# Ledger of designs, part 18: VHH binders against F-box protein At1g11810

Target 1, 377 residues: F-box protein At1g11810, of Arabidopsis thaliana (Mouse-ear cress) (q9sa94)
Amino acid sequence: MTTTMSTLPVVLVDEILARVPITSLRSLRSTCKKWEASSKTNLVGGKATARKSSHVGFILIGDKICSMKLDLNGGDDFVDTSVNQVSAFDGFAISQLFHCDGLLFCISNNHYSNYTLMVCNMYLGETRLIQNRSLFESYQNFCSYAFGYDSSKNRNHKILRNNSVSGGYEIYSLKSDSWKDLNVDLEKSIHLWRLGSVSLKGNAYFRVIKVIEEGVWEYNLLCFDFTRESFGKLLSLPFESLGDEGEGIMVISCVRDDHLAVLYQRDTLGIWISTEIEPNKVSWREFLQVDLATLDGFPDVFIAGRFIVDEEKQVVVVFGQETELDLNHGNAFIFGRDGYFTSFTVGDAPPEDFTSYVPSLVSLQIDKTGKRKARDD
Below, E stands for the ipSAE of ESMFold2; O stands for the ipSAE of OpenDDE; V2 stands for 0.75 times the mean of E and O plus 0.25 times the DockQ between their complexes.

## First folded at step 4 (VHH)

Design k2 (from e8 with E101K; framework vhh_8emy_2; at its last look DockQ between E and O 0.13; V2 from the best seeds 0.00; counts 0 for: pae O 10.4 > 2, placed apart)
Fold by OpenDDE, look of step 4:
Structure k2 (fold): chain B 377 residues (1-377), chain A 125 residues (1-125)
Amino acid sequence: as target 1 above (377 residues)
Amino acid sequence: QVQLQESGGGLVQPGSSLRLSCAASGFTFSSYAMHWVRQAPGKGPEWVSSISGSGGSTNYATSVKGRFSISRDNPSKTLYLQMNSLRPEDSAVYYCARTYKITYSGDTYTYFDYRGQGTQVTVSS
């Protein structure tokens, strides 16, 4: 019997699926029905376990979305990084990238005048262009975005949009393919929230600044619940961030799909991971604290932009900018316990908006009735 | 303490000029791109102009191009907007805003994280 792709043992197929780049999964599922079935099974069964040893996801480099595989298991060269441009976004200048439940939400900018919102399922090879509401077209670059899903049976993915100037909110529903105004209000003391929210378990978490008094502010965490379509209570952070003590930089990230991590940079670099997190409650554990001044080779001026936590290796990878050196190089730093410190270069620019990727079977197709076609599981 | 404070607004006649200033404090000013945005009554906010951290790159909305000029003085941590040939439609509250920008080899990621209280500009005959 001639060995064909369809006659390969399931175990081998699974191994192949586990090792192929995330951008090749679409091609693989199209190989044959057996491969498609195996691919689907692996996705549903959470057996994406084989990729647990590496950080795999999508990143933004410049205005291009790329796939990245980061392996920190290397010997002296602790970092094996593979970065590939995703062709699906050719022709688009991407300004922001979000990930939620296997879907990518992208914002494309054309010189501050024309914006395109896109949702993409990389596994299915589907892209939905989201029609803009005229009201927000002129200032989309000033909007805060969040990407999440509700607790419905089929998870309705939604986009929250806020204008940082006007404070108005609207919400897009993937299921209905429509925007609606959202009548939500935040406390007046909440001055600003950071763009680039992090999606976790269907909710979105924002870095916010709460003004205590004139000239005195602190960082907080704020959750948007996409099920209730409301904001939770301000969530306390595990560090003091009063503005009168100097400006610190806060960055948030996900640790896999289970926890939220916060990075706080001042004279020291602190990383905390949530132990429990809900819209109205959070608890933290300290993961790492580094005195940056003690590190040989660390730049004098550094602004953290993105970070990845590896709990297995007990290290943090931080991508950031050296403001004084205009270094056209993507530098990343790895911090570990006991003073472990190293650096590596990632392409011509540091990766931005890294998001871990888990494939999704959510179809982005709209039926003639304006309803999303549910792919029969 | 991050602070942005706009000034220079007022009531002026059409065709006149006005210069807005934004005093920044509490952060490394040159590390951030700065923007002017405006909001007229009953309208959504409108982007007006932007300038890179170094000041080497500027952009303008079509509606103000050729009339407005954005500049910055990094040593004094001040952002400026020179507004010439003002029109009634330029009437709005003007805000200075900063963006967190990872520039490395270009404008790759930008998000707004602070703005001032605004200054009122009214153009009327």
Scores: ipSAE 0.005, ipTM 0.279, lowest interface PAE 10.4, mean pLDDT 82
Fold by ESMFold2, look of step 4:
Structure k2 (fold): chain B 377 residues (1-377), chain A 125 residues (1-125)
Amino acid sequence: as target 1 above (377 residues)
Amino acid sequence: QVQLQESGGGLVQPGSSLRLSCAASGFTFSSYAMHWVRQAPGKGPEWVSSISGSGGSTNYATSVKGRFSISRDNPSKTLYLQMNSLRPEDSAVYYCARTYKITYSGDTYTYFDYRGQGTQVTVSS
């Protein structure tokens, strides 16, 4: 069923597009393809450049969605940031944020009552409320989510939900505006992490825990294929986590919509980027290794959160998780080769859930027949 | 194998009391926090109460606080829920569950692991 649009947040398109010089809707798709091509050229060329490297997107700070622009300047190791709360969401306490195909999937927590699930196209200023099933409304905090799309001609966007209390899986289709139960054949030893998925090429990748025996477990990677509506096999990781007894930290991220990146932290912060990534196959290359124990002036307590890989500058930007950090350090760090690091501050609270954003022409409005409108050419 | 067997449900009048039991086997009962979860027809599951492995710490949903009391007997591997001053809105299938904890990314995450058939509680209106 389609809810009314009168009370939903209206995102100011000009605020988002101020980071992208787009003059018409017909040029939006062409501009996105140009950015992808330019990024691959820089990666292959390997030249040192003084060019500014920019990352734009949305970040969750506390329970508020903020727009973020992060500029990595060449030659002087200068970082320039701008973070602005998106006022259209001020009436919502956002607990989870997902990005896929230029759409933003948001979960607003109404503790003890129900959750609001919404999908937003922030370029078009469109928002669609997702109707909940009554069976899961009270237990939102025990649900794992993923957002993606299938390989159909017009890309049917879908939401996967797993409720750890009931153990059930459900899938929502934007096209049909409905949920259905999903039979899943996963080993009982495999547990999806609640806030652990990222979307890549329409599919979702989860950080998972595989329990081998009581008190013995390891990290794994698992893909949900939204076209087949099934999980793939466990994907290998470029590091060993067995025997770390819960001290290791694994985080995943996307690199320019083409690759998955994985971070593994103990005393060493390791970052790998996939050279091949498919639902049942993965291969990795090393990107960066940082021995945190040898860094002069690095805080004694640091837990990595979401991160951004910049292949041109050969650095990673890592947001710290919610901890009480030293007042002399920011809540975000840039790590590079040969022990380089610096810190900076993002917002007034520890940042969470950064996602890059590329404008989209996908319409969320349902026509009178209940079908999603066709994408513009 | 983990086994959880709920019992003690029934049809009662408003204001009545009822005591639910959950017999556990197949795991070290005293090492796990235990929970009661209820589900009314057509509604999502609702957390009711939790108790630590030792029994020293308890917690309750706001809707039942002051009326329900969770307890456990570790030697007999049994979990209990004493339900007093029952209301029609307490009607549901009640399940017991254990907590399974995994640490990931510095955080401890909990999963509710329940496999019992539940026990029906019906409070007539």
Scores: ipSAE 0.012, ipTM 0.301, lowest interface PAE 9.1, mean pLDDT 73
ESMFold2 (binder alone), look of step 4: mean pLDDT 81; pTM 0.783

Design k3 (from e8 with Y104W; framework vhh_8emy_2; at its last look DockQ between E and O 0.29; V2 from the best seeds 0.00; counts 0 for: pae O 7.4 > 2)
Fold by OpenDDE, look of step 4:
Structure k3 (fold): chain B 377 residues (1-377), chain A 125 residues (1-125)
Amino acid sequence: as target 1 above (377 residues)
Amino acid sequence: QVQLQESGGGLVQPGSSLRLSCAASGFTFSSYAMHWVRQAPGKGPEWVSSISGSGGSTNYATSVKGRFSISRDNPSKTLYLQMNSLRPEDSAVYYCARTYEITWSGDTYTYFDYRGQGTQVTVSS
């Protein structure tokens, strides 16, 4: 019996699926019906667990979206990193990248005059261009964005946009393919950080600054609930961040799909992980604290941009920039307990907007009736 | 308290010139970049021009480039917008706005935090 791809044992197919780059999943689906079925089953069954040993996701390097696979192995050669540019975004200069529930939300900046919003399902190979309302076209570069979904049965993915000029908010719904104005009010002293919102369980969490007085502000966390379409209360951080510009850097990230992590860099590097997180409540546990001055080989100047927490290995990977002038090297550091410290280089620029990726079956196709074609399971 | 007050608006004919002023108080004026934004009826706000805290850097929207000039006098805490060759499409309420900059990961991000009440500019024959 000639072994064809369709006659391969399911176990082997599963192994292949687990090892294939995320950018190749589409091709893999197209191999045969059996592979497609296996792929779907693996996605629905949460067996994306096989990738538990590696961090797989998308990153922004410069203006290019790249896939990244990060394997953290024990010992001196801890890091096997594979970074590949995603061809699906060829021709686009990407300024921001968001991820939510297997979908990518990208903002393309064409010379500060024309912004293109797009949502992509990399697994299905679908892209939706989102039509901008003329009202926001002139200052897209000043907008803050968030990507999430509501608690509906089919998860309606939504985009929140803040106009920093008008202070107004609008929300886009994938289901309706339309924008609407959102009447939400934040205290005047609260400002959304333009970059760095993280999607978690359908909600988005923003780094915000609360201005105390001129030149004095503190970091806070703010949740946008995409179900209620409202902001929660300011969430307390597990560290003191009162200061002025340059005194501390806060970065937020997801730990898988379950927890929020916060990194605070000053003289020390602290990482905390949420134990419980809701729009109006958060609790934290300390994961790691490092005195950077004690690390041999750590640069004098380093600005953290993104980070990944590996709870299994009990390490944190921090991507950042060493100098304002060294725009050409992306440096990453791995911090662990008991003074564990190592470094590696990722790409030609510091990676930004890292997001862990889990494939999605959400179709981005709009039917002629304006209804999202639910692919019949 | 931060205050921004625009003045100098009015009704003018096409091709005419107008100079807007914005008086600032309640903050260190030179420490902030300042902007002009405008909003026409039925339209969203449009960024018009910006100037750095020191006044050394200026930017303009394509729609006004070559016609408008932004300047500032830090000692008097005043922002200016010289508008030449005015067109009917320039009709709007003009606002001066303050921005603050946050540097993160080597990038500088600009945020608007205060704006004035605005001054009406109407260009009509």
Scores: ipSAE 0.017, ipTM 0.346, lowest interface PAE 7.4, mean pLDDT 82
Fold by ESMFold2, look of step 4:
Structure k3 (fold): chain B 377 residues (1-377), chain A 125 residues (1-125)
Amino acid sequence: as target 1 above (377 residues)
Amino acid sequence: QVQLQESGGGLVQPGSSLRLSCAASGFTFSSYAMHWVRQAPGKGPEWVSSISGSGGSTNYATSVKGRFSISRDNPSKTLYLQMNSLRPEDSAVYYCARTYEITWSGDTYTYFDYRGQGTQVTVSS
């Protein structure tokens, strides 16, 4: 399978970089490992509330990819946002968005073609079309995906696909430009969700449902290890969900590319951050607990979606999944300690996903024979 | 108890037509989208066609579009697949399935619920 890069969207990473704080730009140019705005603030003057509480990334609004910068500061509104649609994707209806190692993996329902899978390096303006494996795989509404990389020296980026028609798994390697069947030993009682994975340190973490018996199930957490190409053990959650079928909401997110965070919503909203996280091991600490019933003026209908943890400001930013905009509230909320909350609006429609972004120098080009592009001095 | 029973397969020559049926019971048939999926020996299952609960929306795999037609009769709880211009590569066991969805907070898992033994279609080369 060989992909030719042609007619794909041009990615305008420069605009995203222009919205990143100056201290972050130097870090990006020298290394791409971590976002260090908070640590550089501590070095300069030890300011706990410095402007470096900035979050940059991509957000999915009404099937469109938008760039977003979110500044948490001490100004008049506490939050300052900048959201701009990425015009390079105007011809695509994006349904899913994944980030790993500075690359975006996008799934599109193009109105004039079958579903399109693509990996984008938005800093280099490179896009790579991922070819379908079979002539009969034209209906990808029934697939779930994850994006990650293995521990090889030059990192081989991979895409995991679960095909709900067969229940089977496939894995794609960017290095070899090919799919292969993956024989996993996963209990049939465990079900993955379409939008339920995040990438951390090259591996994917899924919120899953474990069916105990008909009509009785619970949330669990599961890692797919892209180096071993296998699932780990079910990972312990810091909350009980058995008996909450249809009522509890679990969401996962990453913190500083080092930790996983989990949100669980019932009458209360709980946030925990991992202290250790590996394919077969997890430890948790509590970050924030909010009793939603005690918040004066909080909307009657709120369902938590993807979220951002800011440890320096001790707040969480939560995008609403089914929150209806009303006269008094936006579609995104900031929760803090002691009952603090505020809301703001992102875009013209409720946001469906968010991912942080760090630029990458990984080239997506390969020779037509499937080899990596040769280097000449 | 949910039941799906496929029938109407057989051995035919290339260019022939067949009509497959799927009899459903034990659930509210009109509330579920229904699908045809086929599997040749040594190959993975392949999606063929889908139809909405009302019958108003249909979708087809590119390999069968223009040759196959999916339909349903909700009063009789029966799903059909009309297969025209059959080719040797259409040889497979054909299964019907309903879609079972688990939806929470805007996130959905969809899986195919197979209950029958399927019906064999063989197109001699």
Scores: ipSAE 0.188, ipTM 0.634, lowest interface PAE 3.4, mean pLDDT 74
ESMFold2 (binder alone), look of step 4: mean pLDDT 80; pTM 0.773

Design k4 (from e8 with Y109W; framework vhh_8emy_2; at its last look DockQ between E and O 0.23; V2 from the best seeds 0.00; counts 0 for: pae O 5.9 > 2)
Fold by OpenDDE, look of step 4:
Structure k4 (fold): chain B 377 residues (1-377), chain A 125 residues (1-125)
Amino acid sequence: as target 1 above (377 residues)
Amino acid sequence: QVQLQESGGGLVQPGSSLRLSCAASGFTFSSYAMHWVRQAPGKGPEWVSSISGSGGSTNYATSVKGRFSISRDNPSKTLYLQMNSLRPEDSAVYYCARTYEITYSGDTWTYFDYRGQGTQVTVSS
């Protein structure tokens, strides 16, 4: 019996699926019906577990979206990193990248004049261009964005956009393919992010600053609930962040799909992970604290941009820049307990907007009736 | 208290020039990027121009590029918008606004936190 792709044992197919780059999943689906079925089953069954040992996701390097696979192996050669530019975005200069539930939300900036909003399902190979309201075109560079979904049965993915000029908000729904104005009010002293929102369980979490007085502010965490379409209360951080520009840097990230992590860099590097997190409530546990001055080989100047927490290995990978002028090198540091410290280089620029990726079966196709074609499971 | 007060608006003919001023007080003027934004009736706000705290960098919306010029005098805490070759579509309430900017690691957080009451500009034959 001639071994064909379709006659391969399911176990072998599963192994192949677990090892292929995330950008190749589409191709794998197209191999045969059996592979497609296996791929779907693996996605639905949460057996994305096989990738638990590695961090796989999308990152923004410069203006290019790249896939990244990070394997943290114990010992001196701890890091196997594979970074590949995603061809699907060729021709686009990407300024921001968001991830939510297997979908990518990208903002393309064409010379500050034309912004294109795109939602992509990399697994299905689908891209939706989101039409901008003409009213917002002139100040897109000042907008803040968030990406999430509601608690509906089929998860309606939504985009929140802040108009920094008017202070207003609007929300886009994938299901309706339409924008609407959102009447939400924040205290005047609270200033939202341009960059750095993190999607978690359908909600978006923002690092915000609360201005106390001129030049004096503190970091806070703020959740946008995409189900209720409202902001939660300011969430308390596990550290003191009162200061001015340069006093400290706060970065937020997801730990898988379950927890939010916060990094605070000053003289020390602190990482906390949420134990419980809701729009109006959060609790924290300390994960790691490092005195940066004690680390041999750590640069004098380092600005954290993104980070990944590996709870299994009990390490944190921090991506950042060593100098404001050195835009050409992406440096990454791995911090662990008991003074564990190592470094590696990632690409030509510091990676930004890293998001762990889990494939999604959410179709981005719009039917003629304006209804999202639910692919019949 | 932060205060921004626009002036210089009025009714002018197409092709004419107008100079807007914004007097700032209650904050360190040179520490903030300043902007002009406008809002026409029935339309959303439109960004027009921006200038860095030092005045070394300026930006313009495509719709006004080549016609408008933004400048600032930090000692007097005044923002200016020179508007040349005015068109009917330039009719709007013009606001000066400041942005708070936090920059680190190549990321820039920019948000509008204060704006003036605005000055009406009407371009009509």
Scores: ipSAE 0.018, ipTM 0.389, lowest interface PAE 5.9, mean pLDDT 82
Fold by ESMFold2, look of step 4:
Structure k4 (fold): chain B 377 residues (1-377), chain A 125 residues (1-125)
Amino acid sequence: as target 1 above (377 residues)
Amino acid sequence: QVQLQESGGGLVQPGSSLRLSCAASGFTFSSYAMHWVRQAPGKGPEWVSSISGSGGSTNYATSVKGRFSISRDNPSKTLYLQMNSLRPEDSAVYYCARTYEITYSGDTWTYFDYRGQGTQVTVSS
């Protein structure tokens, strides 16, 4: 069954665009392209500078989507942040959030425990419900997802789904509005992790668990190529992760739309950025290493969650998953070189997820009647 | 130490019935949901059925609904799968599993913990 969300308010466009000068819809498209270029210019410098760095995206706090702007100022280590709940999603309990090509893929649990899959263009205020093929939606904790696109001219956006129990794979195409079965087999020791995928240049990169023997597993990295509709080989990680349950935390993120970053926390918080990354090949460089035990005044309990790399400021912003929140610390931390750290608070609950955002003109509307010209991004 | 041992497989004719057993030890059996998963040659694992720790809630894959019945006996720490009206496409190695959880703040990811070698079911005539 297909359900539309025709009542989703256009107010989402205004909430996203409040930080960009606006004159007309064509001007908004031009402004969005300039905003994209400006964001890349702010990060392209390569040298550490005292200039302001800005990060814009969506953050999942509780089961609510909030817009977030994070400014890192030079010279005073001052952090300017604004976090605003997106009221158009009131009535939805969002459990997962994925970003690709200016689109958000959201997984929502409705009132009757049915999971709803939706893709949203927050800039255009468009939402599209994805027809669910399976009657077993109540087993959502057993499914892993990825969101990406192929290399066609107007990019066909796709959703990969794996049921971790059965190992079955399905792929959904936004253009055809349909699912198909995908014959892909991984070793039974390889498990896709629900919170471990990010989209990079149309492909998805997964944090995966490889079980070696009883109670012994290690992290690995795996790419799904949405053009070939197949997995690549296991990609090497720049750290040793072999250990018993609960010893290390791996998180992945994108940097500058063309690189992957990986965070690994055990005794040390390590951050690496890819120098080359393709479905079957990766090379890494070290970005930051922090020995948490040597930080004066650092909380006794900290578990890293999603993170943002700022190469211009040479810092990483890490949201805590199981972190102490007291009078002197927040739920988000900035780490830098030479033992630098500070903290700040976002929202009134621990952040569950974050994704960067770049506005897009990709239309989600199904219009086969020819009454409106297709939009180009 | 956690152990799961599958048994009860064999070679049977189409339309036959067969009952699989899974003997559990090394953990509090009644506290865990249990599952049957099967794997045919050249294919990935296929979830078959699940049962809650108490036995009060059961679920089935569409391919076996109405033909298979999952049950458990918590005092004897044994999981069962009654398979009726067997078809050639039911031929597979059948595994039992408990769910194993890994939790990070605000999220729990569930793994299927397979410990046995499975039991072969072959339906031919």
Scores: ipSAE 0.016, ipTM 0.372, lowest interface PAE 5.8, mean pLDDT 74
ESMFold2 (binder alone), look of step 4: mean pLDDT 80; pTM 0.780

